# Ledger of designs, part 5: VH-VL binders against SWR1-complex protein 7 (SWC7)

Target 1, 125 residues: SWR1-complex protein 7 (SWC7), of Kluyveromyces lactis (q6cpf9)
Amino acid sequence: MSTQNDSIALLLLQITLYHQQELAHADSSLSLDELLVEPIVDNTVVEKFTSHSMVQIYAPELAPLNIRSIKGLISDLFTNTNIQEPKNLITLANHYYSERLNYLQEEKIPELIQQMKDEYRKLAE

## First folded at step 21 (VH-VL)

Design r05 (from q01 with light chain N92H)
Fold by OpenDDE, last read:
Structure r05 (fold): chain C 125 residues (1-125), chain A 126 residues (1-126), chain B 107 residues (1-107)
Amino acid sequence: as target 1 above (125 residues)
Amino acid sequence: EVQLVESGGGLVQPGGSLRLSCAASGFTFSSYNMNWVRQAPGKGLEWVSYINSDSDYIYYADSVKGRFTISRDNAKNSLSLQMNSLRDEDTAVYYCARDSTSVTGWLQEWYGMDVWGQGTTVTVSS
Amino acid sequence: DIQMTQSPSSVSASVGDRVTITCRASQGIRSWLAWYQQKPGKAPKFLIYKASSLQSGVPSRFSGSGSGTDFTLTISSLQPEDFATYYCQQSHRYPYTFGGGTKVEIK
């Protein structure tokens, strides 16, 4: 559950981060540095997130979320994520990426290796 | 071989419509942002429109806003430009061009356009 | 919009010559500047990106420099195949904008 939440959090951060870059690219009045700390969340972010296959398959309860709820999720990430660095979209993304990487290296990959060994043993018998 | 091939150009009257198409091959089309760029006879290059890989972000030059519509079909490796309310000043060779980008950490970098089609000619006569 | 001013509009040169083309942006674009080569009846060719990075397959006689508002394309020793029109383009912000072009002609 926690691992899946990390994946979803990372996805949301990726979508939001890309959005800030595109907006800053299109509007000279916007500063990317400011947006990384106070991101703009609009319908584009909501649609990309809620329609993403990862959300629909692994977190379908998030599919019907609206702009207010997505803003709330992002706010929660800023508030509740435990990192030493100043919080922005990049440092948050780094954190959740690291969490995913650690899970893959320490838990998921070893589990898969064990399963492969078990299957190989069965085939050899 | 990486290539883009435009089609759909022709002669039209002012106020008319035309739909350009660009066929992509030799690369994963769905992973790239795309552009239309035009060049009037004897003139320089003018950026017309941009569309990102997922069609979530679309931008137009002011000269074509409200008249042109860019779209893509990633399943068919195709880029399109619907041109309505055509004007004499829209006369040009139209190129589709692949956006060259890279990611540094979490930030995308935009470098320009690294692959171009041969172009298709649009002539608006008065 | 960001205006790109390219100079000169035309230059006559001989094979072996050093050719310099300049491009000025109306506002700071950091290093988000590209250079293209276009021959008559052909599509533009991508030469330089990020002001000074050479695109794969482009001869080393081509080089780019600059940052902020002032940029330069240099051909160290002009070859017969280099006679063409060159364009700068900023990729810092939408809309993307090009310079007016510089035609390199045979003297």
Scores: ipSAE 0.844, ipTM 0.935, lowest interface PAE 0.5, mean pLDDT 96
Fold by OpenDDE, last read:
Structure r05 (fold): chain C 125 residues (1-125), chain A 126 residues (1-126), chain B 107 residues (1-107)
Amino acid sequence: as target 1 above (125 residues)
Amino acid sequence: EVQLVESGGGLVQPGGSLRLSCAASGFTFSSYNMNWVRQAPGKGLEWVSYINSDSDYIYYADSVKGRFTISRDNAKNSLSLQMNSLRDEDTAVYYCARDSTSVTGWLQEWYGMDVWGQGTTVTVSS
Amino acid sequence: DIQMTQSPSSVSASVGDRVTITCRASQGIRSWLAWYQQKPGKAPKFLIYKASSLQSGVPSRFSGSGSGTDFTLTISSLQPEDFATYYCQQSHRYPYTFGGGTKVEIK
């Protein structure tokens, strides 16, 4: 997945994770530990995700997605993410956070530094 | 300085309505979950309602469900409580209170309420 | 709902005394317990969170302990400004619930 997709995936995981916490807080019959592995995805998650500015600006194709599609995205994250740890919302979030961080540290920041150096050189000439 | 200021309290007859407001200042209001808590005269504290920062999650005490509506306007740094079908037992000082939360890793922790307003008095009486 | 029971409902003490207040939850709430202080005509003040963590600015004479169902607030040496009513509150589940309060009075 692209680095942009990693950010969107991370956002979805964050929204979903918070949702599980709120649900577990409200319903004593729900176990957060179980929800981290099999999260509940309802319209609250869909609305929060699709209306988020990050999605609308950087992934507008995801804005019109319905609950089935969002469930599919989450399912795909669980299925297709390559991590050694048992898969749950937290370990998945850790993975995509790490991927995003690596991109920033290894690619984006160095690129910006180089651009700054180039501009400085031009000014010195 | 971080503060909350309630207003809108008053005397109302049973069955009447009242709208409380809470003005927040000194902090990024839109980043915090908020609560209403009330205290009947000479009694203890009773949680009334919760609303998260984005208004996606709202909860009520059973005693006020169907009658009270919590809402917020983050652009105006305000919290509101619309109270309908008021009863004698709704007589109380009403406080708005900010949730104290923290994130440990990816999990949010709820610690309680760290900032309270001075309260506004609601009296329901014939 | 989770019921919170405080004991005692009132306690008479003198300045310098050690005061202990107990809060019991009807079910396990782990460490999701807060303590508040309230003086007459004033809003509650946040004292302790997560059962034992002191809120910033709270004097060190206040301490909290416990986990699961039984919790304790301790004032090691009562000061004149500590005469007030204290409440515990669980934040483990909605609805949030408070204890009945403990009034610390002058002996």
Scores: ipSAE 0.853, ipTM 0.939, lowest interface PAE 0.5, mean pLDDT 96
Fold by ESMFold2, last read:
Structure r05 (fold): chain C 125 residues (1-125), chain A 126 residues (1-126), chain B 107 residues (1-107)
Amino acid sequence: as target 1 above (125 residues)
Amino acid sequence: EVQLVESGGGLVQPGGSLRLSCAASGFTFSSYNMNWVRQAPGKGLEWVSYINSDSDYIYYADSVKGRFTISRDNAKNSLSLQMNSLRDEDTAVYYCARDSTSVTGWLQEWYGMDVWGQGTTVTVSS
Amino acid sequence: DIQMTQSPSSVSASVGDRVTITCRASQGIRSWLAWYQQKPGKAPKFLIYKASSLQSGVPSRFSGSGSGTDFTLTISSLQPEDFATYYCQQSHRYPYTFGGGTKVEIK
């Protein structure tokens, strides 16, 4: 359950990070290094996040959020995520990616293996 | 085989309209950003437009902005360029080109255009 | 917009010659530079990306170098199939822009 929150956080960070890169690519007055620390959050980020199938399916309560609320979620990620590295969109994304990978390795894969063993036992009966 | 095939070129009068299409095959079209590039007779290459894989980021050269509209249909593996208010300087071979922008870690790397069609010719003549 | 200036505009060379083409950007583009080869009546062919990386299938006689504003394409030993027009292109910022081209011709 809590791993869904990590996946949704990672999605928001991915969308936001992609957006900063496009903004810097289109506008020479913007510095990507600065945007990684203080991202611009506009309606493009909001629409991509709230309309995303992961949000629609696994976090539908987030789908009606407005720009102020999405900015708040991103701010909360910067404030509340405990990492040793200096915080920016990349280090935060790495953190949530690692949390997802750890869940797969330590919980989900062993659970699937046990389910397959249990189903094999049923077939042998 | 990775392939891009343009169609829809032809002869049009100034002020007219034309719609170009590009059919993609041999790769996952929905995973790639796309470009249109043109080349006037005897001249160099000119970038025309860009669209990312989800159509969320679209850009145009100033020379065509407001007159041309890029779009894609990922279900049909097709890229389109709607060309309105055509001028004689729009006469060119138009190429559909696959953007080879890659992602390393979380960062985009802008490599250029790795797959090109053979082009479709647009002639704007009074 | 980032202007790309190629030189020379043409080169007359013999098979076996070393050919160097230069490309200069009006502002820094880091390594976001591509090189293309184009033969008459044909689409451009992707040769080099990220200034110095060879695209799959490109012969090792082609090499690229540079970063920032100054870039070169080198053909170490010109072959008959290398007579073509070569273009550089920056992808550092929209709008993407090409150099004016360098025509490599048989001497």
Scores: ipSAE 0.726, ipTM 0.873, lowest interface PAE 1.1, mean pLDDT 92
Fold by ESMFold2, look of step 22:
Structure r05 (fold): chain C 125 residues (1-125), chain A 126 residues (1-126), chain B 107 residues (1-107)
Amino acid sequence: as target 1 above (125 residues)
Amino acid sequence: EVQLVESGGGLVQPGGSLRLSCAASGFTFSSYNMNWVRQAPGKGLEWVSYINSDSDYIYYADSVKGRFTISRDNAKNSLSLQMNSLRDEDTAVYYCARDSTSVTGWLQEWYGMDVWGQGTTVTVSS
Amino acid sequence: DIQMTQSPSSVSASVGDRVTITCRASQGIRSWLAWYQQKPGKAPKFLIYKASSLQSGVPSRFSGSGSGTDFTLTISSLQPEDFATYYCQQSHRYPYTFGGGTKVEIK
């Protein structure tokens, strides 16, 4: 479903963003501001993403991907995500977080309410 | 309620080895990054090593690189420090310390070490 | 590595005195500075984080200030339980580093 794709995108962005922060924290020659726009994607990011339980359960086709493919996914997020703000890991993460909230409000909560109403009618019969 | 308890200290000859353990209770250990900090007799505090919650990021002080290995077992709520090739200058009280974080706009905020154990003493002497 | 220079190394003070301890970083560390209190034979106690935020349970007579490279810890009215050694520590970059400590002792 649509929230699963947004959740997987958000997961990749979170893992990548965490990695940039660790790299900058360990190496004074790296600028986090630059890494937010042009992230370093290495085997640490790839292993963390592909082994993550969310990927294993909800997107198992992504689990065997190599570093080139994961770099491609990140590049696609930068290229194909349409937002008004300048694109970086934070603004992209905000976007996919907001998309997930919109799904919950417009689709999942009404669906749950209807399921509860249907269950009530069955008990009243 | 929140508690860290170190063990495994003792007397060792130079060149020897010890393994320190830290048992965590009262909090979700697997959600926290952890540190080892030591204090030589009559001296100040020296950071030794760091490990993040899932062991993906590990750092050491230059004085211990190649000799000490930090590890954790999240299923057992334990942190470990394997200490090899021990030297006189490694004589210290060793503290297990919980790292703290918060998040602002997806960014980590680096607050320090908010929970400490009581320490375990390592003495290296001939 | 970021060097933390703490001053003074010791101070003799009386109950009720105002005590100020300084900590200087060799590079800008923004506000990623913590203060710890340590009594003899005990583990350090987390006192202040983000340069000026008090940890839960810390008395309001403790305050921290500063950003960038220059930081202070102030005890507005020293109490008997405040005689201890105080350490600053930066968490801006690995390796984490501590100041040399300031011993606050009875005059």
Scores: ipSAE 0.702, ipTM 0.862, lowest interface PAE 1.2, mean pLDDT 92
Fold by ESMFold2, last read:
Structure r05 (fold): chain C 125 residues (1-125), chain A 126 residues (1-126), chain B 107 residues (1-107)
Amino acid sequence: as target 1 above (125 residues)
Amino acid sequence: EVQLVESGGGLVQPGGSLRLSCAASGFTFSSYNMNWVRQAPGKGLEWVSYINSDSDYIYYADSVKGRFTISRDNAKNSLSLQMNSLRDEDTAVYYCARDSTSVTGWLQEWYGMDVWGQGTTVTVSS
Amino acid sequence: DIQMTQSPSSVSASVGDRVTITCRASQGIRSWLAWYQQKPGKAPKFLIYKASSLQSGVPSRFSGSGSGTDFTLTISSLQPEDFATYYCQQSHRYPYTFGGGTKVEIK
């Protein structure tokens, strides 16, 4: 669908995944394996996401969201993303990264090639 | 040339305060996490504090929590350590150290501290 | 906190000797173990990361091994510039902790 939507989803997943790793690194009672499936979302995640330039520029409607709404977005990513692998922050991040690469390969690059061919036909008049 | 230079050390009375600075050059400071490490005279190394590149994750050794504050100014390539309520046991050489964290497949790998300054000496004495 | 215990506290050795230093963690740290070399009045020098990977510019006579709780640093043929104090450090969990150091000195 939209490269902005996939990029914003990937951003949220990256910020959330980084946060889980820091939490587990700082607190031996937390298991990273468990956090990858059920992440802790707190004000650190919310602030980093909503203040990020990608959000400000490409998804400004998300900038005023509170912690409940951001938790909802993450829950929606787990629920609505169709992948074959067991869902966790890493497999979801891989999915959105791959969707971005696929868009470049299958849509954007062929579009540029066709534009160049069309310009050649005009010059050959 | 990659370099870290500490400053701000000196002699201070117990209960006093001191602010250490670390100037970074030769690398993209804003892309690296940073540490303070200290070494008391004739003793080993003790990790003091950590701050990530964006200042969103900050950690302290228990011995300094509530008394020391780490901060950074990425525009000035500067790391700071504000030290309050100083005690005799805070006497040490203080090193600024660049964290060598790497990422593989979204996962962090924690390698240690690859670049160190020459240190600045703090002496807490009556 | 993860306690790091180095052995021995000091070792006397001659140029050309093989020196082995051990580091033991109070709990598993996987391979998140670094080694540093420090000479008097100087900052520590990053030697080995991830238990066994040599930092760029470190001579091949240095090697590291181990995982979990037991780690070693080996100097295969001691050189005059290797007389120093060596520290291990875990980076598995905050707070980062160092071993007590091992002083390698000339016999």
Scores: ipSAE 0.749, ipTM 0.885, lowest interface PAE 1.0, mean pLDDT 92

Design r05 (from q01 with light chain N92H)
Fold by OpenDDE, fold request of step 23:
Structure r05 (fold): chain C 125 residues (1-125), chain A 126 residues (1-126), chain B 107 residues (1-107)
Amino acid sequence: as target 1 above (125 residues)
Amino acid sequence: EVQLVESGGGLVQPGGSLRLSCAASGFTFSSYNMNWVRQAPGKGLEWVSYINSDSDYIYYADSVKGRFTISRDNAKNSLSLQMNSLRDEDTAVYYCARDSTSVTGWLQEWYGMDVWGQGTTVTVSS
Amino acid sequence: DIQMTQSPSSVSASVGDRVTITCRASQGIRSWLAWYQQKPGKAPKFLIYKASSLQSGVPSRFSGSGSGTDFTLTISSLQPEDFATYYCQQSHRYPYTFGGGTKVEIK
């Protein structure tokens, strides 16, 4: 999965995770622990995700997705993400956050530093 | 200075309507969940409604469901409470209150309400 | 709904006294309990969150303890400005619910 996809995956997980917390807060019959493993995905999640600026800008192909597709994406994250820990929204989020962090540390930040150096050099000339 | 200022209270007849407003200043309003809490004369505090920062999660006390509507305009730093079909028991001082929250790891924690307005009085009477 | 039972409803005390207020939840709320102080004609003031965490700016004479269903607010040495009504509130689930309040009045 591309770095861009990692960010989008993380966004979806964050939206979904917050949704579970709100639902668990609102319904005493729901267990957050269970929802973290089997999250409820409804139109609220779909709307928040598809309308998010990150999706609109970086993954516009996901903007028209319906609830079935979003459920599928979440399911795929649970199925296809390679982690050692038991899979839930938190451990998945940790994984994709880590992936994003690694990208920033190993690629993006060094790139920016180099760009800054180059610009400084140009200004000094 | 962090501040909430309620307005719109007044005298209204049973069955009437009233719209309360809460003006926020001194903080990034759009980042905070908000509440309405009311207090009948000489009585305790009663939570009325909750709205999250993006307005996609809204909850009401059973006593006001179907009659009250909470909304917010983040561009105007404003919180509102539309009250319809008012009853005598709705008579109270109405407070807008900011939710105090924090994120621990990936989980948000709800701590209560850390900022309150001065309140606006709603009196329902014939 | 989670019912919050606060006791006593009122307490008469003198300056310097140790005051203890209890709040009981009808079900386990872990540590999701807040305490407020309210003076007549004023809005509630946020004192304690997460059962025992003191809100910024609140005097250290205020303390909270408890978890699960039983919680306590303690004022170690009552000051003149502490005469007020105190409320507990659970933030574990919607609807948020408050205790009935405890009026701390001068003896």
Scores: ipSAE 0.855, ipTM 0.940, lowest interface PAE 0.5, mean pLDDT 96
Fold by OpenDDE, last read:
Structure r05 (fold): chain C 125 residues (1-125), chain A 126 residues (1-126), chain B 107 residues (1-107)
Amino acid sequence: as target 1 above (125 residues)
Amino acid sequence: EVQLVESGGGLVQPGGSLRLSCAASGFTFSSYNMNWVRQAPGKGLEWVSYINSDSDYIYYADSVKGRFTISRDNAKNSLSLQMNSLRDEDTAVYYCARDSTSVTGWLQEWYGMDVWGQGTTVTVSS
Amino acid sequence: DIQMTQSPSSVSASVGDRVTITCRASQGIRSWLAWYQQKPGKAPKFLIYKASSLQSGVPSRFSGSGSGTDFTLTISSLQPEDFATYYCQQSHRYPYTFGGGTKVEIK
């Protein structure tokens, strides 16, 4: 999975997680702990995700997805993410956050630093 | 300075309509969830409505469901409350109030309302 | 809905007195309880959140305690500016609900 996909996955998880909190906050019959494992995905999640600027700009192919497709994406995150701890929205979010952080620290930032050095060298010549 | 200023209150007859506005300043309005809270004369506080920062989560007290509509314009730093089918029991001072929240890890925490406007008076009377 | 029962409805006290106000929730709300102060003709002022955390700028003579269903607001030494009505509010569930208020009056 690309780093771009990690960012999109994290976004979806954040949106979904917030949704569960709002639902549980509004309905005492809903257990947040249960929703973290089996989240409710409805049109609110779909609209929030597909209309998000990150999706529109960096993953426009996901913009036309419907509720079934978004449910599928979330299900895939639960199924295909390789973590040792029990899977829920929080542990998944932690995973993809860590992946993103590692990419920034180990690849993106060093790359930018190198580019800056190269440009500086050129200017000094 | 962080400030909320309500406007739009007035005298209306039962069944009438009124639109309240709340102007926010001194903070990043688009980052905060907002509430309307009202207080009938000589009575306590009653929560009326909640709207999150992106307007995709809205909640109402049962007493106003179907009659009131909360909305916001983040570009204009404004919150509004459209009140239709007004009743005598809707008579109150209406406050807009900023929701105080924090995030612990991935979970949001709701603390209450940390900033309040001065209120605007709505009087429903025949 | 979560009902918030506040007691007493009023209390007469003198400057320097210790004042305690109680708030009871009809169900467990963990620590999601806030306290407000309101003076006549003014908007409520946010005092305490998460049952015991003082809002910035609030005097240290104010304190909150409790969890679950029973909560207390304490003013250790009442000052002249503290005569007001106090409200508790739960933020555990929508709809948000307030206690009935406690008016702290001059004895």
Scores: ipSAE 0.848, ipTM 0.932, lowest interface PAE 0.5, mean pLDDT 96
Fold by OpenDDE, look of step 21:
Structure r05 (fold): chain C 125 residues (1-125), chain A 126 residues (1-126), chain B 107 residues (1-107)
Amino acid sequence: as target 1 above (125 residues)
Amino acid sequence: EVQLVESGGGLVQPGGSLRLSCAASGFTFSSYNMNWVRQAPGKGLEWVSYINSDSDYIYYADSVKGRFTISRDNAKNSLSLQMNSLRDEDTAVYYCARDSTSVTGWLQEWYGMDVWGQGTTVTVSS
Amino acid sequence: DIQMTQSPSSVSASVGDRVTITCRASQGIRSWLAWYQQKPGKAPKFLIYKASSLQSGVPSRFSGSGSGTDFTLTISSLQPEDFATYYCQQSHRYPYTFGGGTKVEIK
């Protein structure tokens, strides 16, 4: 998965996770622990995700997705993500966050530093 | 200074309507969940409504559900409570109160309400 | 809904006294319990959150304890400015619910 895809996946997980927390907070019949493993995906999640600026800009093909498609995406994250820990919204989010962080630390930031050095060198000449 | 200032209270007849406002300052309003809490004369505190920072999660006490509408304008740092079909039992001082929320890892924690306005008085009487 | 039963409803005490207020939840709320202080004509003041965490700026003479269903607010040595009404509030579930309050009065 590309870096952008990781960010989009993380966004979806964040939105979904927050949704579960709000639902569990509002409904005593719901268990957050269970929802973290089997999250409820409804129109609130769909609307929040598809209307998000990150999706609109970096993944516009996901903007028209419906609830079924979003459920599918989340399901795919659960099935296709390779982690050592038991899979839930938190551990998945941790994974994609870590991937993003690693990219920034190992590739993006060093690249930017190098660019800055190069520009500085040019200016000094 | 972190501050909430309520306004819009007054005297209204049963069945009437009022719109309360809460002006926030001194903090990033758009980052906080907000509440309305009321207190009838000589009585205790009663939670009325909750709205999260993005307005996509809203909850009401059963006593006001269907009659009150909470909303916010983050651009204007304002919280509102539209009160319709007012009843005598709605008479109270109404407070806007900021949720004290923290995130531990990925999970949000609800601690209560750390900032309160001075309140605005609503009196419903014939 | 979660009912919060607060006791006593009132307590008479003198400056320097140890004051204890209890709050019982109708169901387990873990540690999601807050305490507030309210003086006449004023808005509530946030004192304690998560049952035992002291809010910034609150004097150390205030302390909270408990988990599950039973909680306690303690004022170790009552000061003149502590005469007020205190409320517990659960933040475990919507709707938020408050205890009935405890008025701490001068003996």
Scores: ipSAE 0.823, ipTM 0.920, lowest interface PAE 0.6, mean pLDDT 95
Fold by ESMFold2, fold request of step 23:
Structure r05 (fold): chain C 125 residues (1-125), chain A 126 residues (1-126), chain B 107 residues (1-107)
Amino acid sequence: as target 1 above (125 residues)
Amino acid sequence: EVQLVESGGGLVQPGGSLRLSCAASGFTFSSYNMNWVRQAPGKGLEWVSYINSDSDYIYYADSVKGRFTISRDNAKNSLSLQMNSLRDEDTAVYYCARDSTSVTGWLQEWYGMDVWGQGTTVTVSS
Amino acid sequence: DIQMTQSPSSVSASVGDRVTITCRASQGIRSWLAWYQQKPGKAPKFLIYKASSLQSGVPSRFSGSGSGTDFTLTISSLQPEDFATYYCQQSHRYPYTFGGGTKVEIK
């Protein structure tokens, strides 16, 4: 997924992971270890994701997606994300968090520093 | 100063209704999950209900399901408990309690309730 | 639902005594166990979380231990302000449940 997609992927994973923990906490027949590998995706996940300000602002094309499409996005994250450790919601979330952190460190922060230097020069003149 | 202040307790007949309120101050209310806990006279503590910070996860004790409704208004820093079809066994002091759930490495850690109000008394009797 | 069984239901002790309160869960709750102190007419006070971690401002004479199903609260040297009722509470699953309480009284 692209740089912008990494942040949206992380959001979906965070919402899904939070949901699994609440489901397991409320229902002793559900195993969190199993849900981390094969999560339950229901309307709570869909509504939280599609209505989220990050989606509305930065990925508005995802806002009208239905439950089948959101399940597909999650399935794609499991299938297409290349990581060395066993795949589950936690290891996937760690991956996208690291990708986002690297982007900020290598590209965005240097860009902002240069913009601040340019603004500082104007103020000093 | 972190505070929770309950109100709305009183005397009510069986089958009646009552609405409890809890005013929060001194912390960012919208960032915390909340509980109601009750204590019958001379008895121990009984958890009643839970609501997470944005109200999309709500749970009840079996003894109150279908009769009690927890809600919150984050703009007013207020937690509420609507109690319907009240019974003698609902007589108790009702506490508002701040949940102390934490997150480590994406996983929730379930610590308990770190801030409690003074309680408000509900008496259900003929 | 997870039952929490506290013992003893009461204990008579003198200032300076070591007091041990036990709490047993009907099924494994890992370390999701809290302890509370409650004085008459007052709300419960949060003492211990995660079975053994002291809440800020709690004196070091209080300690918690255990995991799984068996948990202990220990007061190493009882002080006059420690005469109260103590409750354990599991937060491993909804519904949250409390032990029946242990009243610590002056002998």
Scores: ipSAE 0.734, ipTM 0.880, lowest interface PAE 1.0, mean pLDDT 92

